VH-VL binders against f1miw6. Designs and how they scored, part 32

Target 1, 251 residues: f1miw6
Amino acid sequence: MPHFAKPLLRNIITRNLFNSIKKKQCLQYLQTLRTLQYDGFTTVYFGETDIPESLVTGEDFSDGYYMPTPTWCVVHAGGSQGWVPWKYRMFLRDELCIKQEDNLFFEFCDVVKKAYGKCAIVVKERRRQDATRPKEGKETEAQAHVPSVVNLTSVTCCPEVAKSYGHKLLTLPSPYNYLNPLDSAWSSLKWFIINNRKEFCLQSVDGVYSYQYILFSDLISKGIERINLSKWRTITTKVRRWENYYLGKLS
Below, E stands for the ipSAE of ESMFold2; O stands for the ipSAE of ESMFold2 at other seeds; V2 stands for 0.75 times the mean of E and O plus 0.25 times the DockQ between their complexes.

## First folded at step 10 (VH-VL; framework fv_izeltabart)

Design q5 (at its last look DockQ between E and O 0.86; V2 from the best seeds 0.73)
Fold by ESMFold2, look of step 10:
Structure q5 (fold): chain C 251 residues (1-251), chain A 123 residues (1-123), chain B 111 residues (1-111)
Amino acid sequence: as target 1 above (251 residues)
Amino acid sequence: EVQLVESGGGLVKPGGSLRLSCAASGYTFTDYYMHWVRQAPGKGLEWVGEIDPSGGNTNYNEKFKSRFTISLDNSKNTLYLQMGSLRAEDTAVYYCARDTYEDSGDWSGMDVWGQGTTVTVSS
Amino acid sequence: DIVMTQSPDSLAVSLGERATISCKASQSVLYSNKNYMNWYQQKPGQPPKLLIYAASTRESGIPARFSGSGSGTDFTLTISSLEPEDFATYYCQQYYSYPLTFGQGTKLEIK
């Protein structure tokens, strides 16, 4: 029984340290955000979501007769002032998208400076793609130095670029999903897609199946327009209630 | 006429489960967050949680999150509360309620309530 | 959780007289010069009815005899001249922070 107990105790201790680090990061994030808001920074949430083609078509691709389809990545930003007056971007998700669009953040920073002045730009910490739990001695987030840039999968967000426009770049810790109003906006977009997508029609031509897909860009554009200023004010107000909850809980 | 009608209450044994329904009519269901609020006999009001029908996003009173689930069916304009692992303390009238908003878009309370459905948890 | 404490728990007041109900929050509910506080009225066997939001703004259709005041942690509901339909239980409710919380209620009875 002693041999089996030692690995479990190490896992519990490592998990408790990771949770403590994340709580401290969240409290620091909230305190910094409130300081910036007091100093006149406009809060802007910059982020992305994945929309697989299957969500738009309604097709189940698990039967093995259809090639895996790419996932669309939608990049946008918003806050209590609504969507930023910046045209959202759509990319096919692959590793090359990051390299091809790394200068987009410069454009974004210029647009929000002109629209709002100095901004607190909030970007959600990227979720880990590896194992379900942290590996011993491999926990980058818990033990590693915070990198000099914060990347979305499609866009490189450099703190020095933000600073050059008078902005401050903030990273929202990953386990605190209630603190990102973009998550609510993305849920509303996906709900709109599911409830308004056109019926997918399969076509058969001489033993080669073809699939008729709806026009993704038009559907996504309409879904984004549905999330108007009033909706943005509602979701940012509800996020503030969670901020107040966590400030009380973690301080 | 805007109406909310709860149903599905009844007598259930401790440890049991129950699903409450709230049928909405007279307005665009997807435009308003919906809430569950409960009131134990002779006691005050307790907020359970809320859901956005236009996105499925939920916010729970953390006291209930492990045992209660809020969901909806937009095709039926119906809000649900799934309750599990019920205890005597869960005995209450359960209300559904709808958000209202100022012209600015700020939340200004819950303006429409159902008449409630009674849940009794006893052996 | 923000605890909302009302006083008194019960009070008896004559028709045509003034009633005053207090509500204290365990922490400030003021943000950007707005108080995130509501008042509700509830009669036996009925759901709550929204009276006042943002501490002092009457909901549509609420008589002018109902007024709310206060800021930060200390709030008051005043009924300037009681009518027979005003005898009910009154609840304050904060929406500054999750979870949304209500006061324990104040029962207003006819003397």
Scores: ipSAE 0.734, ipTM 0.899, lowest interface PAE 0.9, mean pLDDT 82
Fold by ESMFold2 at other seeds, look of step 10:
Structure q5 (fold): chain C 251 residues (1-251), chain A 123 residues (1-123), chain B 111 residues (1-111)
Amino acid sequence: as target 1 above (251 residues)
Amino acid sequence: EVQLVESGGGLVKPGGSLRLSCAASGYTFTDYYMHWVRQAPGKGLEWVGEIDPSGGNTNYNEKFKSRFTISLDNSKNTLYLQMGSLRAEDTAVYYCARDTYEDSGDWSGMDVWGQGTTVTVSS
Amino acid sequence: DIVMTQSPDSLAVSLGERATISCKASQSVLYSNKNYMNWYQQKPGQPPKLLIYAASTRESGIPARFSGSGSGTDFTLTISSLEPEDFATYYCQQYYSYPLTFGQGTKLEIK
C-alpha cells in the first residue's frame, strides 16, 4: 500500500481547496475595495502590531521566570492620507485591555467619519495560529486552544458599528499580507525602535512602571511621527502595484 | 552630491555566485527605495527588484526571486545584490538606482543611477 | 506582466526636426485619472536618465522640447526641434503594476 502517497495526496487536495477559497476571497476583496474607492470611500487600514519588551530594551530574555518579557500592543490606522488623526493606543497584554478594545472601534469609526466622511475600513483577517501564538499542534481548535493564555491584541471590529457611521468594513485575507500597508509601517516603526532605543534610555527611577511607560511612549511616538505623509504615500503606492498584479493574475 | 557607485562585477563561471555592492552617499539612505536594474549587451533594461532601507521590505521581479537576493547595510549606506546559480543570460551591466518622488509623495521614477558594474558569466 | 511595446525600433531624423516615439502597454496603466508611465533616455556608455513621469510631466531640468502624451495603453514621446544631444535610445517604463517593466527601446539616430 502507498502509505506515504495517501497522506500527501489528502494534504495536497486540502491545500488546493484552501488556496482556491483564499484566491476567491482576495479577488472579492480587491473588487469590493475598488468599487468603494470609485464610489468615494476613503480607504483606511486599521490594525495592530506587537512590540516585545526585548525589542525595546535591546535584551533577549525569552526564557526563565526571573525576567518577565511583556509585549506591548500598538493600535493605529492610516492610508494614503497618512496616519488617521486619531490618538493611537498602546497597552500591555492583560485581561483589562480586552474591555478597552471592545469600545475602541466605536470611537475609531466616529473619528474617521469626522475626518474623511465615509470610509472603507480594512482590517487583516485574524488567523487562529496568530491569536493562540504559534506552537506545534496548535492549528486545530480542539487541540490548539489554551484557556490560560491571555490575548489582549484582539480588537473587536463590528461591521454594524462601521455601517452605522456610513463606513464599510473589509477583511483582508491573511495569506495576502503584502496588500496591507500597515505591515510596512510597522516594519519601519520596529526598525526605528531598534536604531533609537539607546537614545531614550534614562537612569532608573526606583523601577516605577509609569516612568517606563512614558519612556516607551516617547520612543513609539517619535517612531510613528517618522512615518510621515510622504512615507505613507510611498507605501500605499507600492501596495497598489501588488493589488494591480493580483487583479491581473487571479482574474 | 548624491552618488551611487556599483562594484563587485567580474567574470564568473556558470553556476557560480557573485555579490554586487552599491555605495550610496550625499543623501539620507533610509529615505529612499533602492533598485537593481540590469542591461544585457546590446539589449534593453530589465528591472531586478527593490528594497526599502527603512524596513527591509523587498519586491522582486519573479524571474529572479529564486536566485537573487537584495539586501543592505545601513551602517555603510550600501545596497547589495547576491546572485546565485548564475547563467550565461545573466551577463549584463548591473545598475543601482534611487527612487524619486513628487511633492504628493507619489513615486515618479528612478532619478539617480550609478555607472553600473559588469557581470560576465562564461565558462 | 505588463508588456511595453515601442515603435519604431529605430528612427533616423535630421537636426531641428520632430521625432515621435510610440509606446503601447498590454493593459491600461491608468488609475484614478493618472497614467503610471515614465520615459527614460540612455546614451551609449551612460546610465538611463529620467525624462518624463506620469506620462506627461517633465522631470526637473528636462528641456521643454521633450513632451509626453497619451492615456491608458497608448503613449507618445515627442521631441521637437531635435538637438545633437538628443540622439540616444529611449525607453518607456510602466509603474502601474509589479514587476516594473520597460519597453524594448527606440534608437534615435541622426539622418
Scores: ipSAE 0.652, ipTM 0.862, lowest interface PAE 1.3, mean pLDDT 81
ESMFold2 (binder alone), look of step 10: mean pLDDT 92; pTM 0.948

Design q6 (at its last look DockQ between E and O 0.72; V2 from the best seeds 0.70)
Fold by ESMFold2, look of step 10:
Structure q6 (fold): chain C 251 residues (1-251), chain A 123 residues (1-123), chain B 111 residues (1-111)
Amino acid sequence: as target 1 above (251 residues)
Amino acid sequence: EVQLVESGGGLVKPGGSLRLSCAASGYTFTDYYMHWVRQAPGKGLEWVGEIDPSGGNTNYNEKFKSRFTISLDNSKNTLYLQMGSLRAEDTAVYYCARDTYEDSGDYYGMDVWGQGTTVTVSS
Amino acid sequence: DIVMTQSPDSLAVSLGERATISCKASQSVLWSNKNYMNWYQQKPGQPPKLLIYAASTRESGIPARFSGSGSGTDFTLTISSLEPEDFATYYCQQYYSYPLTFGQGTKLEIK
């Protein structure tokens, strides 16, 4: 008397309840965001992206090489006013030195307060989601000769810190990828890297990874500069069209 | 002179696949969003989707997202529409179009269109 | 999806006369005092041509006899003195929300 339909029905009911919760969260997010915008809050999207070294060098580790390439984490923020006037941060992910920057979010909140006044700070829901997206591989420090810097896996955004500066911290629900203009900015950065990496690929026997870090930093800096105010206005306008779609669909 | 030239249309069986091309010339390809728009015989216009050639970002009409893919080749200034699982209702003239913008960077309308390429889906 | 409904479906008007075409959006397309809607002209065998954006702003090279008005959900294209080249199908189109949507068209014919 095996009734596969009964366990399958329970799974379908659980999935439908989860999807309903996420739709409700999205509607609440959008309504809160629009209320804050109406009340004069400046919207700022704060986030991170991973840039594997292989994207910069063009090297292929699809076969046989069992040590993963190093991955750089870039942390920045922007909105319809362009990039926040805050120096982006770049970290090397290291399994042995997983630490979080103690004052980074405090500094960020202070900078955006001075630049824009009260802000609606939007961060994407926690990066890792169980079975719904591919898991990232190991983030292993590059081989010998990599400069020793303090490495962070992610920045912790504390709502109480944001509130102490008069900001509101909002979490963007994970399945709504079209609602984060920072994802579009990261895609533009990665496209710039791919198309310009040959101009920045200088090597020497001495300090191969050290010189690649300097070249990576310059290449990334140039890529971020290419995403100017006009580009930011474009991508935030495109996101607003998706916001309008979901407000209509979910209401 | 700014020009868009579509190609790759033709007759295809239901369930089949087809890739349309749009060759762009006379302007800086990476400065402008590009669109696909279709028009069934004797009917109105239907937006398929758009792509940013400077970053690869796409936005689709959700009606088509599972079956159609917009892509590009910047080295050839060429936009593509890959269509799969084709149905009789996909029979249309397919246009590529350049989105234009005002000084603030706000994209607002399709100012340059190709002459279209015809896709016919029938047995 | 925002449905754009045009009226009438067709219109017959004499040369030199005024033509008025209406477009109604199923939702407001107004944001920050800007209306996110366009008007296009399409002649037989040709692709559409952008006439007006932001409801009332003429695209470069469009004659002054074309004007757009309205706000929110109700919009009007007016051609003040019809010329022979104006007989075409006219589409409104919103860019407030995805997907971008067009009206069904209004065919303007010579009377």
Scores: ipSAE 0.722, ipTM 0.897, lowest interface PAE 1.0, mean pLDDT 81
Fold by ESMFold2 at other seeds, look of step 10:
Structure q6 (fold): chain C 251 residues (1-251), chain A 123 residues (1-123), chain B 111 residues (1-111)
Amino acid sequence: as target 1 above (251 residues)
Amino acid sequence: EVQLVESGGGLVKPGGSLRLSCAASGYTFTDYYMHWVRQAPGKGLEWVGEIDPSGGNTNYNEKFKSRFTISLDNSKNTLYLQMGSLRAEDTAVYYCARDTYEDSGDYYGMDVWGQGTTVTVSS
Amino acid sequence: DIVMTQSPDSLAVSLGERATISCKASQSVLWSNKNYMNWYQQKPGQPPKLLIYAASTRESGIPARFSGSGSGTDFTLTISSLEPEDFATYYCQQYYSYPLTFGQGTKLEIK
């Protein structure tokens, strides 16, 4: 009798190994974070979000045509102390290029050092596509931890820069969405944009680029203000409850 | 006066669906997380989940996440609980409750509750 | 899940006497010197009412005869001089970890 079930069994075993590696990465992240917190590091979540043009204008012309549309990128950081006292960055991105801010991460590390002292800087993992490709006899990743260079699409985050300011740079594993309070902040910002874009329309402003930029800046600034210190304390407390859940579940 | 009023409870067959509503009044709806908590007959309290009306962020008791969905309509100051694939053990009084947030002073709890709405799942 | 276990399941106490209700968490709910634990009161036919938060702090409007104590895994609700309106079921609840969990309840009956 042919071994017709052998390819299915190997696929199941490969998925279980990948899931085990991600669970171990999550436990390592959580244990490292808690150690840094006990050692007096302030946790700061640094990240970005994309705001598609349709969210700002309300128009949607994506009915089967793959036309490129502008995407706005917002970069900021926060934690249980609120938004970092650092001017958020925004820029208009297009499909063919990614803008990188020179020295942005250096400036950020200096600002959080002055504001909070030593920080645990958390950035979301961008290595998801390495784990998507089928494994062809790869070793167990859980034992052979390979340090990752963590990057936002708009900012390069170097661990050595963070270390030079007395910080530690951590990578948040991508499959654990509940562990990033910044994602909750971005959802609140996008909700604010959807519900308030009419209020910020300036009828007397002429010119396509100037009108769009003014409207976007007004919406973003006000939306960020809406996510005040009280809100930040709430969402970081709720993330801590998820951290406690995963520490119990995965250990 | 702060008020929470649940509605939409009733009798439903196993495997059926039901949507509960919680109408909020007397406060700024988007300032507070909202919870669903249930209590089976003669049993204790069980947390179902929560939602942030200012951004739609939800946290579920994982026990219910596959069958229950929490949503809202800010234009109506109304919280919803959509329940699917209902079972006899889902028979309970369902409460909505307003959270407060932790501030200096270590406070956190559900300080305003509705009167509840009864869901009965029976053949 | 953190299991909250109350004892006793029911308790009968004479008016004017002291009542003591115990709550034990399956793991510590202490973080940074704060206990993430609440007490609720529920009278028949009514929704729950918050009594105590952070293990020992009375909610606004709660009479001084209610007090909470304990730390880590072991907690106590004390009613120092029982009044007729204190006939109710009492629940402890942790907010240290998801899911939020309640104890099974302690029914307080007045002899």
Scores: ipSAE 0.663, ipTM 0.865, lowest interface PAE 1.2, mean pLDDT 81
ESMFold2 (binder alone), look of step 10: mean pLDDT 91; pTM 0.942

## First folded at step 11 (VH-VL; framework fv_izeltabart)

Design r1 (at its last look DockQ between E and O 0.68; V2 from the best seeds 0.70)
Fold by ESMFold2 at other seeds, look of step 11:
Structure r1 (fold): chain C 251 residues (1-251), chain A 123 residues (1-123), chain B 111 residues (1-111)
Amino acid sequence: as target 1 above (251 residues)
Amino acid sequence: EVQLVESGGGLVKPGGSLRLSCAASGYTFTDYYMHWVRQAPGKGLEWVGEIDPSGGSTNYNEKFKSRFTISLDNSKNTLYLQMGSLRAEDTAVYYCARDTYEDSGDYYGMDVWGQGTTVTVSS
Amino acid sequence: DIVMTQSPDSLAVSLGERATISCKASQSVLYSNENYMNWYQQKPGQPPKLLIYAASTRESGIPARFSGSGSGTDFTLTISSLEPEDFATYYCQQYYSYPLTFGQGTKLEIK
């Protein structure tokens, strides 16, 4: 009798198909990016990072279990020209309040158009989203998916908005973390926070929530400032070495 | 005076682990990428990987990524190479090296090297 | 991986004469009119020493008798008049693509 361990064989076949799809997506991304660069598009990487309160305070609420630890989200963009000349955004988030900022992407596209002209705007692929609504009501056989929007957790990135400013929105496949220079920028920001947080600590009791937010904003602003043009050129050059590696590997 | 001093090499059995250290002095540690490079006896140079001391970002030769980890302690100006699942072919002199870093950011060479520490993997 | 192939593997040359070492990359290391190529010297019992970066730019403190040339895939290190301290092993190294890779080395010996 043939050994059809259906779950095991499906896992192996599914994993191989998924890897093949991601390989093709990465190669297509790299080829598209290089074509756009040749055609005069400026590459800008647009993204976000989460900074939990525990990183700033050094305290850990894990033993408590009664209150969620607040998390701040920083949204910014950069490339070989440095940070884009656009004020980064900072949002307070925890499981009690989650908000998307649609207007932000329009503003970003306008600013970056004025600064650089046409841009290849790179956004990291969403891992997945699992919000659900009532099931029934479909009319068709689900012939094809037409994705119209690429989202960060805090920002809706619409390809048509980018196109209306002469930009091209590109999605960076998730498994290829080395291809996103923002990851290195965010690591440098978090390093700065860990090593400088004591200098930005308030010791007052009245109005603590307002004082804590202001102090945190000042810390982030200084940390972003320290990631200068030279640093950006270094990390984008290092990413280009990975691009060259993957172009050779995946071809 | 810029100086890099490796330590932690020695004899280890196949499948074992070893942690190498590289103590840096005479310069601002966080301004320069740091590398590990190895050289097997009678053979050429092989790049292991690099780390940005100002953020902890690493780039590995993918050949080693599953078995080797580069880390650092900024308070001690010390670079580390944690090596696991060691094999006989990992026998080499291991060098730490400082990358050349210029304002333009585009051209790099390893301008300062340690004297190396020897790792021997044998039963 | 970009394979760096040096030629010859060893070379015997008399003092005061010219030595020429070649390095061939398996693919171009030229980007935006810049060559991403280094040369290193290594004497026995010592770590490597950076001689040339960007294919042709001499590192500080390196004597003028050392020069680098070439572009794309084909590179040459030239020592115009050999001194006793120049007998060593020489490595080319690319930094165009990860992983960074070295040539197998060329041992320069006194005749």
Scores: ipSAE 0.687, ipTM 0.879, lowest interface PAE 1.2, mean pLDDT 82
Fold by ESMFold2, look of step 11:
Structure r1 (fold): chain C 251 residues (1-251), chain A 123 residues (1-123), chain B 111 residues (1-111)
Amino acid sequence: as target 1 above (251 residues)
Amino acid sequence: EVQLVESGGGLVKPGGSLRLSCAASGYTFTDYYMHWVRQAPGKGLEWVGEIDPSGGSTNYNEKFKSRFTISLDNSKNTLYLQMGSLRAEDTAVYYCARDTYEDSGDYYGMDVWGQGTTVTVSS
Amino acid sequence: DIVMTQSPDSLAVSLGERATISCKASQSVLYSNENYMNWYQQKPGQPPKLLIYAASTRESGIPARFSGSGSGTDFTLTISSLEPEDFATYYCQQYYSYPLTFGQGTKLEIK
C-alpha cells in the first residue's frame, strides 16, 4: 500500500537528515579544535555532573512506590594539565528556588586565562530532552529517579564572555560522548564515591546539618583529588585516539 | 611475579555465548588499564578493547561493541570478556594484557600478557 | 581504521646476520614529534612480547641488537646480529587512533 509506505519512508528520510547534520557538526568541531590547538590555545573541558544523594548514602529509595531523591550537581573543568586551579562548585538541586549567581562563567574564564592564557573551552551540547531522563527498562525501575522539581541555575556559557578573555567557546555535539574526557573523569569520581562512602559516614549525633555536608564535601574532594594529573593525561590521550578515529570516519 | 591467567575458553556452537576471565596478581590491579586482544589460528593480532579498573570506562573496537562486553571485579582482581552471538570467525586465542603506564601520562604498549585461552566456535 | 602493512611476510636469515622488517601505516602516526608505533615479538606457543615503543625506544630488558627507526608512515625493525632465540613472528602496532591495529606479522625463520 502506497499510503503506509509513504509515511514510513518520510520518517526514515527525516532521521537520516538529522544524523547527517550531527556528523557535519562533529567534523566541524574536530577541525576547529585542531586549528585552535595548532594556534596555541589550551584545551579545557568545562562541564557538570549529577550525583544523586542515593549514590552517596547507598540508600535504596524504592519504598513507597515512587520516591524522588535530591541530586548534587558538581561543576568543574579539566584537561591535559589536570583539573583547572579553580574551586569547583557543588549545588543541591532539589527544591531549590533561589536565583543563582550568574558570574560563574566570568570567574572561570578569568581563572583559566591567568593559568593557561588563551583557551579553547569545550562545553557539551545540551540535549532538548535532558530535562526528562528516558527510562531504562532492562534491569529495574527502582534504580530510576526523577526529580519532582528542577530548579537548575544553569551555567550560561556565553561565547562573548569567552571572547572577551581571548578564549574560544566550542560546543561538543551530544551523540559523541567518547570525545569528552570529563565523562571518564565523572565515572572515576562516581566509582570512588561508591567504593569509599562507608569510610566517610559519621553518625548524625548532634543533628547539625554542617557535619553531614562536610562529610559529603570531603568525599567529593577526595574523589576529585584521586583524578590526578597522570590520570588526566591518560584520559585526554585516549580521547585524542577517538578524535583521530572520527576525523577519519566522518571525513 | 606479575601474572595474568585467562580461563573460560572452550567449544561453543554458533550463536552461543561465553564469558572469559583474566585473573591478575602481583601488582595493584586498579592502577593499570587492561586490554583484550585475540588471535585467530594462523593469523595476526586483533585488539578487542580496554577498560579502566578504577572507573569502569571502556573503549571498544567498534567491530565488537554490539556483541562483546568488558567488565571486571576489583574484589577478585579479575577482568572479564562477555561474548555473545558467537560465530565461526570468533574462533581465536584470547589474551588479556596490561597497559604499560604506571605513573606516566603516555600510553606506549602492553607490557604483560597472559598465556591466552582458546575459544572454538563450530557447528 | 589505520592499516599496518608489513614486508616481507616471511624472511629466512642465517644466524649472526642482519634482519630488516618493514612496516607501513595507511596514514601518519606522528603527533607532536612523536611516532605512536610499537613492535612486538611472538614466539610459537607464547603471547606477544613488547620490544620497542614510540617507534625507536627499546623496552626494559630488550637486547641492544634490536633497533627501530622511521617516522610518519614508514618504519623499520632491525636485528643487527641474529641469535637463535630471535626466530619468531614480529608485529608492528599503532596506538595513534582507535581501534589499535597490528600489522599482519613477519615470520623470521632460520636459513
Scores: ipSAE 0.718, ipTM 0.893, lowest interface PAE 1.0, mean pLDDT 81
ESMFold2 (binder alone), look of step 11: mean pLDDT 91; pTM 0.941

